# VHH binders against EKC/KEOPS complex subunit cgi121 (cgi121), part 60

Target 1, 174 residues: EKC/KEOPS complex subunit cgi121 (cgi121), of Schizosaccharomyces pombe (q9p7j3)
Amino acid sequence: MILPLFPETQVHVFVYENVSNCAAIHEQLISQNPIYDYAFLDAATILYKKQVYSAIIRALEDRRDEQMKTKTIHSEVILSLSPKTEISSAFRQFSMTKKSKNIVVVKIDSKLTEEEEFERLDKLVEGNRVEFSDEELQKLIDFKVLKKNYKLDPSTLENPLASILSSIALRGYS

## First folded at step 6 (VHH)

Design u6 (from yb4 with G99S S101G K102S Y104L T106Y E107R; framework vhh_7yz9_2)
Fold by ESMFold2-Fast, scan of step 6:
Structure u6 (fold): chain B 174 residues (1-174), chain A 120 residues (1-120)
Amino acid sequence: as target 1 above (174 residues)
Amino acid sequence: QWQLVESGGGLVQAGGSLRLSCTASGFTFSRYAMGWYRQTAGNEREWVAFITKGGSTTYADSVKGRFTISRDNAKNTVYLQMNSLKPEDTAVYYCTARSYGSYLPYRDYWGQGTPVTVSS
């Protein structure tokens, strides 16, 4: 996938449902095992493809501008999903946990093709890959979690896209 | 006073074996994941092998099947058994301890490095 603002940056996004080994993956992530250098998101927090792309773009902008607040570009994607710059809260809100069942996995700066990355991830993730599409994401979202993470009013729940994207774009300016 | 002290490097013929050791002091070793990285002159450090606090292991494709990482929590030591060594394995090998925790900024502990030279 090509990002217009970052055309030389390789980006791959994968969605997995019914993942049985989230506790094992989580242990690798908190240990910062290099083979797990991806952004592992809880799919309960992601409603739209544009939500993920907006966080990726913000993370890449922060890297370009030397404003990254976390150790890696992948952790910066997780932070960038949050409406606030508080790192601990962002990771609690959006990163996968031991209890996660469905996940969204982002890889940036891959030297591999999408197919090669999928083959690699297939060895790490014990779950069913589904299409990265709004339709599939909407089957996995938890609206209680989404409302809480973005502080959405009942009036915005019917069409939260603009509010979510604004929160990501204006992180640190509101 | 934290320290990571590597040992076991040296000269070896191609096809030979070496065992690297890294002993930790000044922190609770059993709470850290441990890794080995290597660096050749003019290149960035590259990851070689990793072991979690629970003992699960992962390896870079270039060393898979030839190198084995292990740990002994009672001795605060991590090991890298290197078999079937090749000239391209020539590098300075670094031990690292990685803090447990979510993606927060953290300080990694790094050793001073131990040189390994594999002759053809």
Scores: ipSAE 0.144, ipTM 0.545, lowest interface PAE 4.7, mean pLDDT 86

Design u7 (from yb4 with S101Y K102D Y103S Y104L; framework vhh_7yz9_2)
Fold by ESMFold2-Fast, scan of step 6:
Structure u7 (fold): chain B 174 residues (1-174), chain A 120 residues (1-120)
Amino acid sequence: as target 1 above (174 residues)
Amino acid sequence: QWQLVESGGGLVQAGGSLRLSCTASGFTFSRYAMGWYRQTAGNEREWVAFITKGGSTTYADSVKGRFTISRDNAKNTVYLQMNSLKPEDTAVYYCTARGYYDSLPTEDYWGQGTPVTVSS
């Protein structure tokens, strides 16, 4: 995928369901193993493709402007999903955990094609890859988690897209 | 405070072997993952090998099958056994320690580097 504002930046997003090795992946992530340099998100927190893209765009804007708050572009994506500027809170809210079952994986600045990243990730993630689509994400979301993370009330929860995107774009001002 | 000290570098002929050591002090070694990176003049540091606190290892494709990373927690030391060395392996080799705190990666700890020269 190519983003209009960042046409030179390669972005790949993958969705896996029924992942059985999240504890092993989590160990690699906390070890900062270079081969696991991706944003690993808990799919329970992601409802829309636009939610992920908005976080990616915000992270790339912060990198361009030399305003990143975290160590890597991938951790900046995780931070950018949160309506708050508190890094530890963002990671607790959106990152994959040892107990996660479904995950969304983001790769930025890949030197590999999408197909080559497929091959690499399929060796790291023991689960079933599904299409990155609103339809598939809707099957994996946990609405209680979404409501808590974005502070949605019952009326907003019926059509949360605008509220979620606003929270990501304004981060800390909502 | 913290310190990483590399040793074992030097000059070796192609096809030879070297073992690099990196000894840590000033932090709880057993709680950190350890890695080896290398840098050639004019290029960025590139990852070579990595070992988690649990002992899981990974290798860059360029060294897979020739290099072995290992650790000895009792000695606070990580090793890189380099076999079948090639002139392309000539670089300064750096030891790094990677930790985790409060849901975030810690700052990397880095050694001073040890030079390895492989003659043809």
Scores: ipSAE 0.360, ipTM 0.712, lowest interface PAE 2.6, mean pLDDT 87

Design u8 (framework vhh_7yz9_2)
Fold by ESMFold2-Fast, scan of step 6:
Structure u8 (fold): chain B 174 residues (1-174), chain A 121 residues (1-121)
Amino acid sequence: as target 1 above (174 residues)
Amino acid sequence: QWQLVESGGGLVQAGGSLRLSCTASGFTFSRYAMGWYRQTAGNEREWVAFITKGGSTTYADSVKGRFTISRDNAKNTVYLQMNSLKPEDTAVYYCTARGLYSGYFPTEDYWGQGTPVTVSS
């Protein structure tokens, strides 16, 4: 995908359901294994494609402005999903865990094509790849988790997109 | 007071072998993942090989089948055995120690000063 403000930045997003090896992936991630240099998100926290893209754009803006709070662009994406600039809570709330079953995987600055990333990820992730679409994401979301992460009230829960995007874009501003 | 000291680099002819060593001090080596990166003039450091705390190894496609990474926790040392060397392997090789990413904030990475490897044809 081409982003309007970052046209030279290569972005790929993948969704996997029924992943059986999350504990093994998590072990590689905590070891900082370079082959696992992706943002691995728990799909229970992601409702919309625009939610993911808003976090990516925010992370790229922070990198451009030399204001990144984390070590890598991928960890910055995870932070950018959070309405607060607090690293530990962002990772607890959005990052994949050993107990995750469905995941969203983001790759930025890939030197590989989308198909080559599919080949690589299919060797790392033991699950079923599904389309990165609002319809598929809505099947994987946990609304209790979403409500807690974005402090949604019952009146916005049925139509939360604008509230979520505002929370990401206005992180730290209120 | 932490240190990573590389050794074993030098000049070698294509098809030859070199063994790089990296000895750590000032931190608990056995708790860190270890890696080798290399850099040519004007380029960013590129990853070559990685070994986790548990001993799992991964390799860049360009070196797979030719290079072997290993570790000796009793000696606080990580090794890179480089076989079937090619002129394209000419670079400065850097040892790195990667702290565990605990889901909060990654710990500090440590880097050696680098050891040059020149492969002539």
Scores: ipSAE 0.141, ipTM 0.545, lowest interface PAE 4.4, mean pLDDT 86

Design u9 (framework vhh_7yz9_2)
Fold by ESMFold2-Fast, scan of step 6:
Structure u9 (fold): chain B 174 residues (1-174), chain A 121 residues (1-121)
Amino acid sequence: as target 1 above (174 residues)
Amino acid sequence: QWQLVESGGGLVQAGGSLRLSCTASGFTFSRYAMGWYRQTAGNEREWVAFITKGGSTTYADSVKGRFTISRDNAKNTVYLQMNSLKPEDTAVYYCTARGYDTFYPGSSDYWGQGTPVTVSS
C-alpha cells in the first residue's frame, strides 16, 4: 500500500478470524513484548478498509508533526481510530481484548516483506488469515459496537462511511 | 523512588557462562514484564530476552538456545542465564521493567544502569 503523503512508509494490514489465543496475545501486548509491536485491533470495530487507512494516515501525520500522544506509531493508530483524543477510551474501544475472536493487525515501518510478516504473524496468531477487504470485514463487524464507538444515530447507520472517516480525520478539532 | 539493580556481569572466556541478576524495588514487580537489552559502543540498544508477568519467554534470534530468562517474584528478581558465550556477546546489559502501554498509556519503562559483560577470545 502506497499512501499519498507518505510514499516511503511501508504498511501491511492482516485480518485473522477465529483466533483461539487472544488471551495470550493480550498478555504479550500489555507486557509490551517487542515481538508484538503491531496494532492489534478487534475486528468487531472495523467496517471498512478506508477506516483503517484513515487511522494510519492520521497517526503518520501526528508523527510527522511531532504530535503523537502515545509511545509507538502502532498505539497511535489505535488512538487515531477514536473520535476522541482520550487514550484509555480509544484502547478500550478498538484494541483487541482477551475475549476477541477476530482481529485486524497493522504493521508500519516493517523492514520485512509482506510475506515475511505473514510468516512471523502466523507464529504469533492462532487463527485463519482472510483477505483484508470490505467484504471480509463486513462478516466480522459488530454494528452495536460500531454505533457506540462513533456515536452513530439511525440516520447515519445506512451509510456510516463518511461519518466514520470525518470522525477520524477531525479528531480533536470539533 | 524505583530502582533496578543489575549484577553478575564481568569477564569470561568464549564458551563460558554468566548469570545476570536484576533486583527491583519501589514498584510492584509481579505486575511488570521484564526484559534484557544490550548495547555496544556506537550502536542502539538491542533487545535480547523478554519475560511476561505470566512467565512466557521470547528471545532474539542471536541468543536462542544459549540464553535463558527467568524470574522470581518472591525475590523481585529477573535473571539472564548466558551459556556458550561468544565475543560478539560483549556489551553492556540493561534490565528493563515494562509498563502497560495499551491499557496504561504513558506508563514509563524502568531501566537499570547496566552491567558490562566482556567475552574474551
Scores: ipSAE 0.049, ipTM 0.488, lowest interface PAE 5.8, mean pLDDT 85

Design v1 (framework vhh_7n9e_1)
Fold by ESMFold2-Fast, scan of step 6:
Structure v1 (fold): chain B 174 residues (1-174), chain A 122 residues (1-122)
Amino acid sequence: as target 1 above (174 residues)
Amino acid sequence: DVQLVESGGGLVQAGGSLRLSCAASGFTFSSYAMYWGRQAPGKGREWVSGISWRGGSTAYASSVKGRFTISRDNAKNTLYLQMNNLKPEDTALYYCAAGLFPYLSEREYDYWGQGTQVTVSS
């Protein structure tokens, strides 16, 4: 995918359910293996496509403006999902863990097509790919996790989209 | 209640200039990318320009690149389009939209306005 506001940047987003090797992937991420240079998110934290795209756009703007707080664009995407500027909190809130079962994987600056990236990821992720759609994400979300991460009250839980996007866009200014 | 209200259209001669405004209310303006689109008489909709949350990133359709400038004022919840060196082919209904992508599809925009008419005489 190419974002019209960043036309030179290739973006791919993949969703996997029933992943059996999250512990192995987590170990590769800790060791900083370049083959695993993706943002690996716990699908329990993602409700909307727009939530992911908003974090990507925020990270791309911060990279362009030389305001990134993390070492890689992929870690900056993870940070950008958080309503706070604290890196450790963001990773605790949104990153895949050894016990994750469903994940969202983001690749930025790929020189490969979506199909080629999927073939590469198929060798790294032992799970079933599903469509990146609001419908599929809604099957994987954990509303208790979402409420905690974005500090949602009962009234906003019925339609949390605007609150989530506002938290991402206004991080550090609210 | 979400509203996007465009203004600033009118009749102008080729080579002239117009500045369009879009006043937004009922949603968190600074959380959304904003867009201008247009629809010429008897034609389909065409994306014109887009701007990110804080105005750091802009994009333009090739037909308007170098002639139009998009900007926003988040304190006033207002989007602008400065149109210079207007051509008869720029004649269209101009509308603003809010979303993540500058596509002329109702499904890609979260909100959009009713439009303001721009007519450029040759």
Scores: ipSAE 0.012, ipTM 0.459, lowest interface PAE 8.2, mean pLDDT 85

Design v2 (from pa1 with G99R S104T T105V E107S A108E; framework vhh_7n9e_1)
Fold by ESMFold2-Fast, scan of step 6:
Structure v2 (fold): chain B 174 residues (1-174), chain A 123 residues (1-123)
Amino acid sequence: as target 1 above (174 residues)
Amino acid sequence: DVQLVESGGGLVQAGGSLRLSCAASGFTFSSYAMYWGRQAPGKGREWVSGISWRGGSTAYASSVKGRFTISRDNAKNTLYLQMNNLKPEDTALYYCAARLFPYTVDSEDYDYWGQGTQVTVSS
């Protein structure tokens, strides 16, 4: 995909359901294995494609402006999903855990084509790849987790898109 | 107080070996992933190796893969780096670092850092 404000940046987003090896992936991330240089998100926290894209755009803007708070663009994507600026809190809220069952994987600045990244990730992730679409994401979301992460009240939770996107865009300004 | 204290550095000739140790105190060592990094004179920091909480997963920078081995002893709160076939380019201050939550490579977002032990490799 091509982002309007970042047309030269390659972005790939993959969704896997029923993943059986999250504990193994998590340990590779902790050891900083460069093969796993992706943003691995818990799908229980993602409701919309626009939510992921907004976090990517925010991370790319912070990189362009030399204002990244983390050392990699993928870590910055995870941070950018959070309405707060605390790095550890953002990772606890949005990162895949050993107990995750469904994941969203983001790759930025890939030297590989989307199909080549599919082949690579299919070797690392033991699960079923599904379409990156609002319909598929809505099957995997945990609304209790979403409400907690974005501090949504019951009225906002019924139609949360604008609130989520505003939280991502305005992080650190309020 | 949290402390990470490195030891085992020194002068060694190219092709030689050294074993570095990092003694941890003041936190629950077995709950943290551990890392070795290095900084050559006049250069930036470089990640060298990482190990998961139980030692089940390890990773290495391409420059040291096959020559260095990271390990840990959770009963002794100690991290190790076995360095074999040392090269002059391995000359650096070696430090250990600890992290509770996962971050991708090239991250400097460690929770705790040691002050380092100097390794000098002569030709």
Scores: ipSAE 0.000, ipTM 0.318, lowest interface PAE 12.5, mean pLDDT 84

Design v3 (framework vhh_7n9e_1)
Fold by ESMFold2-Fast, scan of step 6:
Structure v3 (fold): chain B 174 residues (1-174), chain A 122 residues (1-122)
Amino acid sequence: as target 1 above (174 residues)
Amino acid sequence: DVQLVESGGGLVQAGGSLRLSCAASGFTFSSYAMYWGRQAPGKGREWVSGISWRGGSTAYASSVKGRFTISRDNAKNTLYLQMNNLKPEDTALYYCAKGLFPYSSYDEFDYWGQGTQVTVSS
């Protein structure tokens, strides 16, 4: 995918259902294995494509402006999904865990094509690939998790998109 | 209750400059992409420029690129358009527009102001 405001930045987003090896992946992430340099998100936290794109764009803006709070662009994407600036909270809220079943994987600055990244990820992730679409994401979301992460009240749960995007936009910004 | 109030238009000679302002209220200004559009008499509305929620990204129609600069002041809930080297073909009613999201394509507008008239004489 090409982002209109970052046309030279390669971005790939992948969705996997029924992942059986999340504990093994999590172990590699904790050990900081460079082969796993991706943003691994719990799909239970992602409702819309625009939610992921908004976080990616904020991370890219922060990198461009030399304002990143984390060490990698992929960690910055995870932080950017959170309405708070606290890194540890953002990772607890949005990162995949050993118990995750469905995941969203983001790769930024890939020199590989989308198909080549799929081949690479299929060696790392033991699950079923699905389309990165609002329809597929809405099958995997946990609304209890979404409500807690973005502090949504009952009135916004019917149409939460604007509230979610506002939360991402207002993180640490006065 | 979203309100956008444009100002700063007027009559100016070709080659001149104007600075347009848009005062926003009724929504969290810093959470949305903002846009300028224009409409000349008897013509359809055309997009002019857009700016992301933080001001980190801007885009311009080819007809104004290099001459116009869009900016925003989130502390003041105000959007600006600095117009330099104005041409007679820039004559139009200029509208401020709210995007649907912090990040939107330039053709995705949620709400539009009433406009401020810019007239460029030769």
Scores: ipSAE 0.000, ipTM 0.169, lowest interface PAE 14.8, mean pLDDT 82

Design v4 (from pa1 with Y103W S104I T105D D106E E107P A108S D111E; framework vhh_7n9e_1)
Fold by ESMFold2-Fast, scan of step 6:
Structure v4 (fold): chain B 174 residues (1-174), chain A 123 residues (1-123)
Amino acid sequence: as target 1 above (174 residues)
Amino acid sequence: DVQLVESGGGLVQAGGSLRLSCAASGFTFSSYAMYWGRQAPGKGREWVSGISWRGGSTAYASSVKGRFTISRDNAKNTLYLQMNNLKPEDTALYYCAAGLFPWIDEPSDYEYWGQGTQVTVSS
């Protein structure tokens, strides 16, 4: 049997390449427009599907335990990607910026189907959707950014999965 | 240097209780989700329960839900399985395993396995 941790929580993850309106999206995010209640990540920071899922699980566990440090589950996902607990640092490390070209978008607790979320996101994001897969993510990653965000040395950069997941799991809120 | 050592198995009568422990060393225990699996004679491996890094999320196989409780103590690097209302069908070798979120992607992602402790439930 497969052992799911959050069977009643709906999670959608979307990947967009060649996004032309990141500056407009960023402006909506800093103004806290509720229509943009998603985690908008810079794809330059994401190497694996498991990296995103690990951050989602950490955020959901923190919400269940009433230990969230941010105001929304989506901002908690962004914080959870960081090995540090400082919120502004996590956002600078992982959130999309005005200059981002490729993004990963996470939606939690949607009342909509995946297809309905596509229709909504198509109105917000001006880019090309690609499959949420390790293969597609590896085309978009910036290894210099990854190395800096997770403090990877050359020996771990060759196979960084365990180091990344350990950094997410051990983020110092315990 | 990685070790997972199970203990607490034994012979009990139907309706009885046992508490299994798994002592972990040689890796960062708090970075891993932990699992209990079992294998009955002549049968394949069956997953029993799983627990997240801090113990905030747990999952159970339908056959044991409501009877077994998984827990962990990260300060002691120890995983536990409290087994109540045991049935003859629970007779199996019980082993612990460590993984980095295998149930999201693939159960075969488990990185470390113990050798197991035998549980026998008499009718």
Scores: ipSAE 0.006, ipTM 0.361, lowest interface PAE 9.6, mean pLDDT 83

Design v5 (from pa1 with G99D S104D D106R A108S D111R; framework vhh_7n9e_1)
Fold by ESMFold2-Fast, scan of step 6:
Structure v5 (fold): chain B 174 residues (1-174), chain A 123 residues (1-123)
Amino acid sequence: as target 1 above (174 residues)
Amino acid sequence: DVQLVESGGGLVQAGGSLRLSCAASGFTFSSYAMYWGRQAPGKGREWVSGISWRGGSTAYASSVKGRFTISRDNAKNTLYLQMNNLKPEDTALYYCAADLFPYDTRESDYRYWGQGTQVTVSS
């Protein structure tokens, strides 16, 4: 995908359900294996495509402005999902864990085509790839997790999009 | 407490081979990814290769891919770089590195570098 505000940046987003090797992937991430240089998100935390794109845009803006707080653009995407600038909290809230079952994987600045990236990720992830769509994400979300991460009250939980996007856009200014 | 000691460098002719070793101490070697980097005279540091904590995954810079092989022996706390078909352009100080940092931060205070071992490739 091409982002209008960052047309030179290659972005690919993949969704996997029923992943059986999250513990193994997590160990590779902790060891900083360059082969796993992706943003691995727990799908339980993602309700909308716009949520992911907003975090990607914020991370790209922070990179452009030399304001990144994390080592990689992919880690910055994870941080950007959080309403706070606290790195440990953001990773606890949004990144894949050893116990995750469904994941969203983001690749920025890929030198590979989307098809080549599919083939590469399918070798790393033991799960079923599904379409990156609001419909598929809504099957994987955990509303208790979403409510906790964005501090949603019962009235906003019925239509949380604006609150989520506002939290991402206003990270560090609240 | 953290120490990385490289060895195995030397003078070799173009087309030759060398095997570098890095002896690690002061941390749980088997729990962390390890890296090889190099610095040519008058140039900046260049990442060469990386290996995951158990050795199941490796990566290489395009300039060395197919010629160099990274490996590790966790029982001996030792990292290796097998260098084949060496070129004059491979002449550099080679050093190993450990990043004892969570993958989620940019802080460089936990990066540890060895003093390096010199590799000189004659034409």
Scores: ipSAE 0.005, ipTM 0.161, lowest interface PAE 10.0, mean pLDDT 82

Design v6 (from pa1 with A98R F101W S104T T105S A108G; framework vhh_7n9e_1)
Fold by ESMFold2-Fast, scan of step 6:
Structure v6 (fold): chain B 174 residues (1-174), chain A 123 residues (1-123)
Amino acid sequence: as target 1 above (174 residues)
Amino acid sequence: DVQLVESGGGLVQAGGSLRLSCAASGFTFSSYAMYWGRQAPGKGREWVSGISWRGGSTAYASSVKGRFTISRDNAKNTLYLQMNNLKPEDTALYYCARGLWPYTSDEGDYDYWGQGTQVTVSS
C-alpha cells in the first residue's frame, strides 16, 4: 500500500484470527526482539481500515516533524490510535495482550513485498490470516472495548467512523 | 449543518496570482483532511490538491505542482490555495471539499463540497 501523502513509505497491514501463541509473541515484544518490529494490535479495538490508516498517517506526520513520543514508528502507530496523549494508557487500550485471540499487524518501512512479509509473519503468528477489510474487522471487534476506548455514546455508536477519526486527529493537537 | 464557503476567485492575466480561501463551519475542522478541486467548462471535476488534518502533509495534481500551494489555519477554520504562474488552462470553478481521511484523492472518500469560486485566466 502506498499513501498519496507519503509515497515513499511502504505500509502493510495483516489481520489474523484464532491466534494461539499471543503469549509467546507478547514475551518477544517485551524483550524488544527486533524480529518482532511490528505494531501488534488487538483486533477487538479496530473497526475500520480507515481507523488504522488514520493512525498510520498521524504517526508518519509526527515522525517527519520530529515529534514522535515513542521510540519506534510502530509504537507511534499504537499511540496514535488513542484519543489520549498518555503512552502507557494507549498501549493498554490497543496493544495485543497475552490473552488476545485476533490481531491486526502493521509494518511500516518494510523492505519486503507484502507476500514476503506474510511468509515472515506466518512463522511468528500461529493463526489464520483474513482479508484486511471492514467486513472482516467487524467480525472481530468488541463494541464494549471500542465504546470505552473512544468514549462513544449510544448516538455515535450507530455510526462511529467520524468520531473515531476525529479522536485520532485531535490527540495532542495544539 | 456543515458549511464550506469559497472566496478569492476572479479575473487574472496569465502569469498572475490568486489566493483562494475556504471558510469552514458546523464541524471540527481539524479532524478532517481537506482538498481543492476544480471543474472547467464542459469538463468533469479534477482533483487539484489535498492537505492532512494538521497541515503536515500535502499532495498536488501534476498539472499544478510547483505553482500552487495548499495550506490551512485550524485556529481560523480556513483552507487556502495560493495559485502562482496562472495559465489559461487553470480557468475553472474552484471548490473545497471535506475528506473523511487523507489516504486518497478518490472523490468517494469526500462527503461535503462548497459551491465554488470562479477563476478565469486571460491569455
Scores: ipSAE 0.012, ipTM 0.382, lowest interface PAE 8.9, mean pLDDT 85

Design v7 (from pa1 with L100I S104E T105Y D106S E107S A108D Y110F; framework vhh_7n9e_1)
Fold by ESMFold2-Fast, scan of step 6:
Structure v7 (fold): chain B 174 residues (1-174), chain A 123 residues (1-123)
Amino acid sequence: as target 1 above (174 residues)
Amino acid sequence: DVQLVESGGGLVQAGGSLRLSCAASGFTFSSYAMYWGRQAPGKGREWVSGISWRGGSTAYASSVKGRFTISRDNAKNTLYLQMNNLKPEDTALYYCAAGIFPYEYSSDDFDYWGQGTQVTVSS
């Protein structure tokens, strides 16, 4: 995917169900293995495609403006999903864990096509790929986790999109 | 209610300038990327320009690059399009939109859009 606001940046997003090797992937991420240079998100935390795209755009703006708080663009995407500026809290809230079952994987600055990235990820992730769509994400979301992460009250649960996007965009710190 | 209200259109001679405004209400303006699109009679919708939440990133269609400037004022919940060196082929209904604009231009990707303001450029 090419975003009009960042036309030189290639973006690929993949969704995997029923992943059996999250513990192994997590270990590779902790060791900073460059083969695993992706943002690995717990699908229990993602409700909308626009939620992911908003975090990507925020991270790309911070990179362009030399305001990244983390070491990689992929970790900056994870931070950008959080309504808070605390890096460790953002990773606890949104990153995949050893116990994750469904994941969303983001690749930025890929020199590969979507199909080539899919083939590469299929070797790393032991699970079933599903479409990156609001319909599929809504099957994987945990609304208790979403409510806690974005501090949603009952009045916002009918349509949480605006609240989620506001939390991502208005998380301001210099 | 969510509303996007465009203004500033009108009749102008080729080589002239116009500044369009889009007043947003009913949603958190600073949380949305904003866009200008246009539709000429007998043609489909054409994306013109986009701007990020803080105004730090802008993009333009090749047909308007160097002539148009998009900007926003988050304190006033207002989006602007400064149009310079207008050409007859710029004649169209101009509308603003809010949302995430993905790789494929689609109205389904806009969360909100306005009704538009008419711009007519005479030769």
Scores: ipSAE 0.014, ipTM 0.448, lowest interface PAE 8.3, mean pLDDT 85

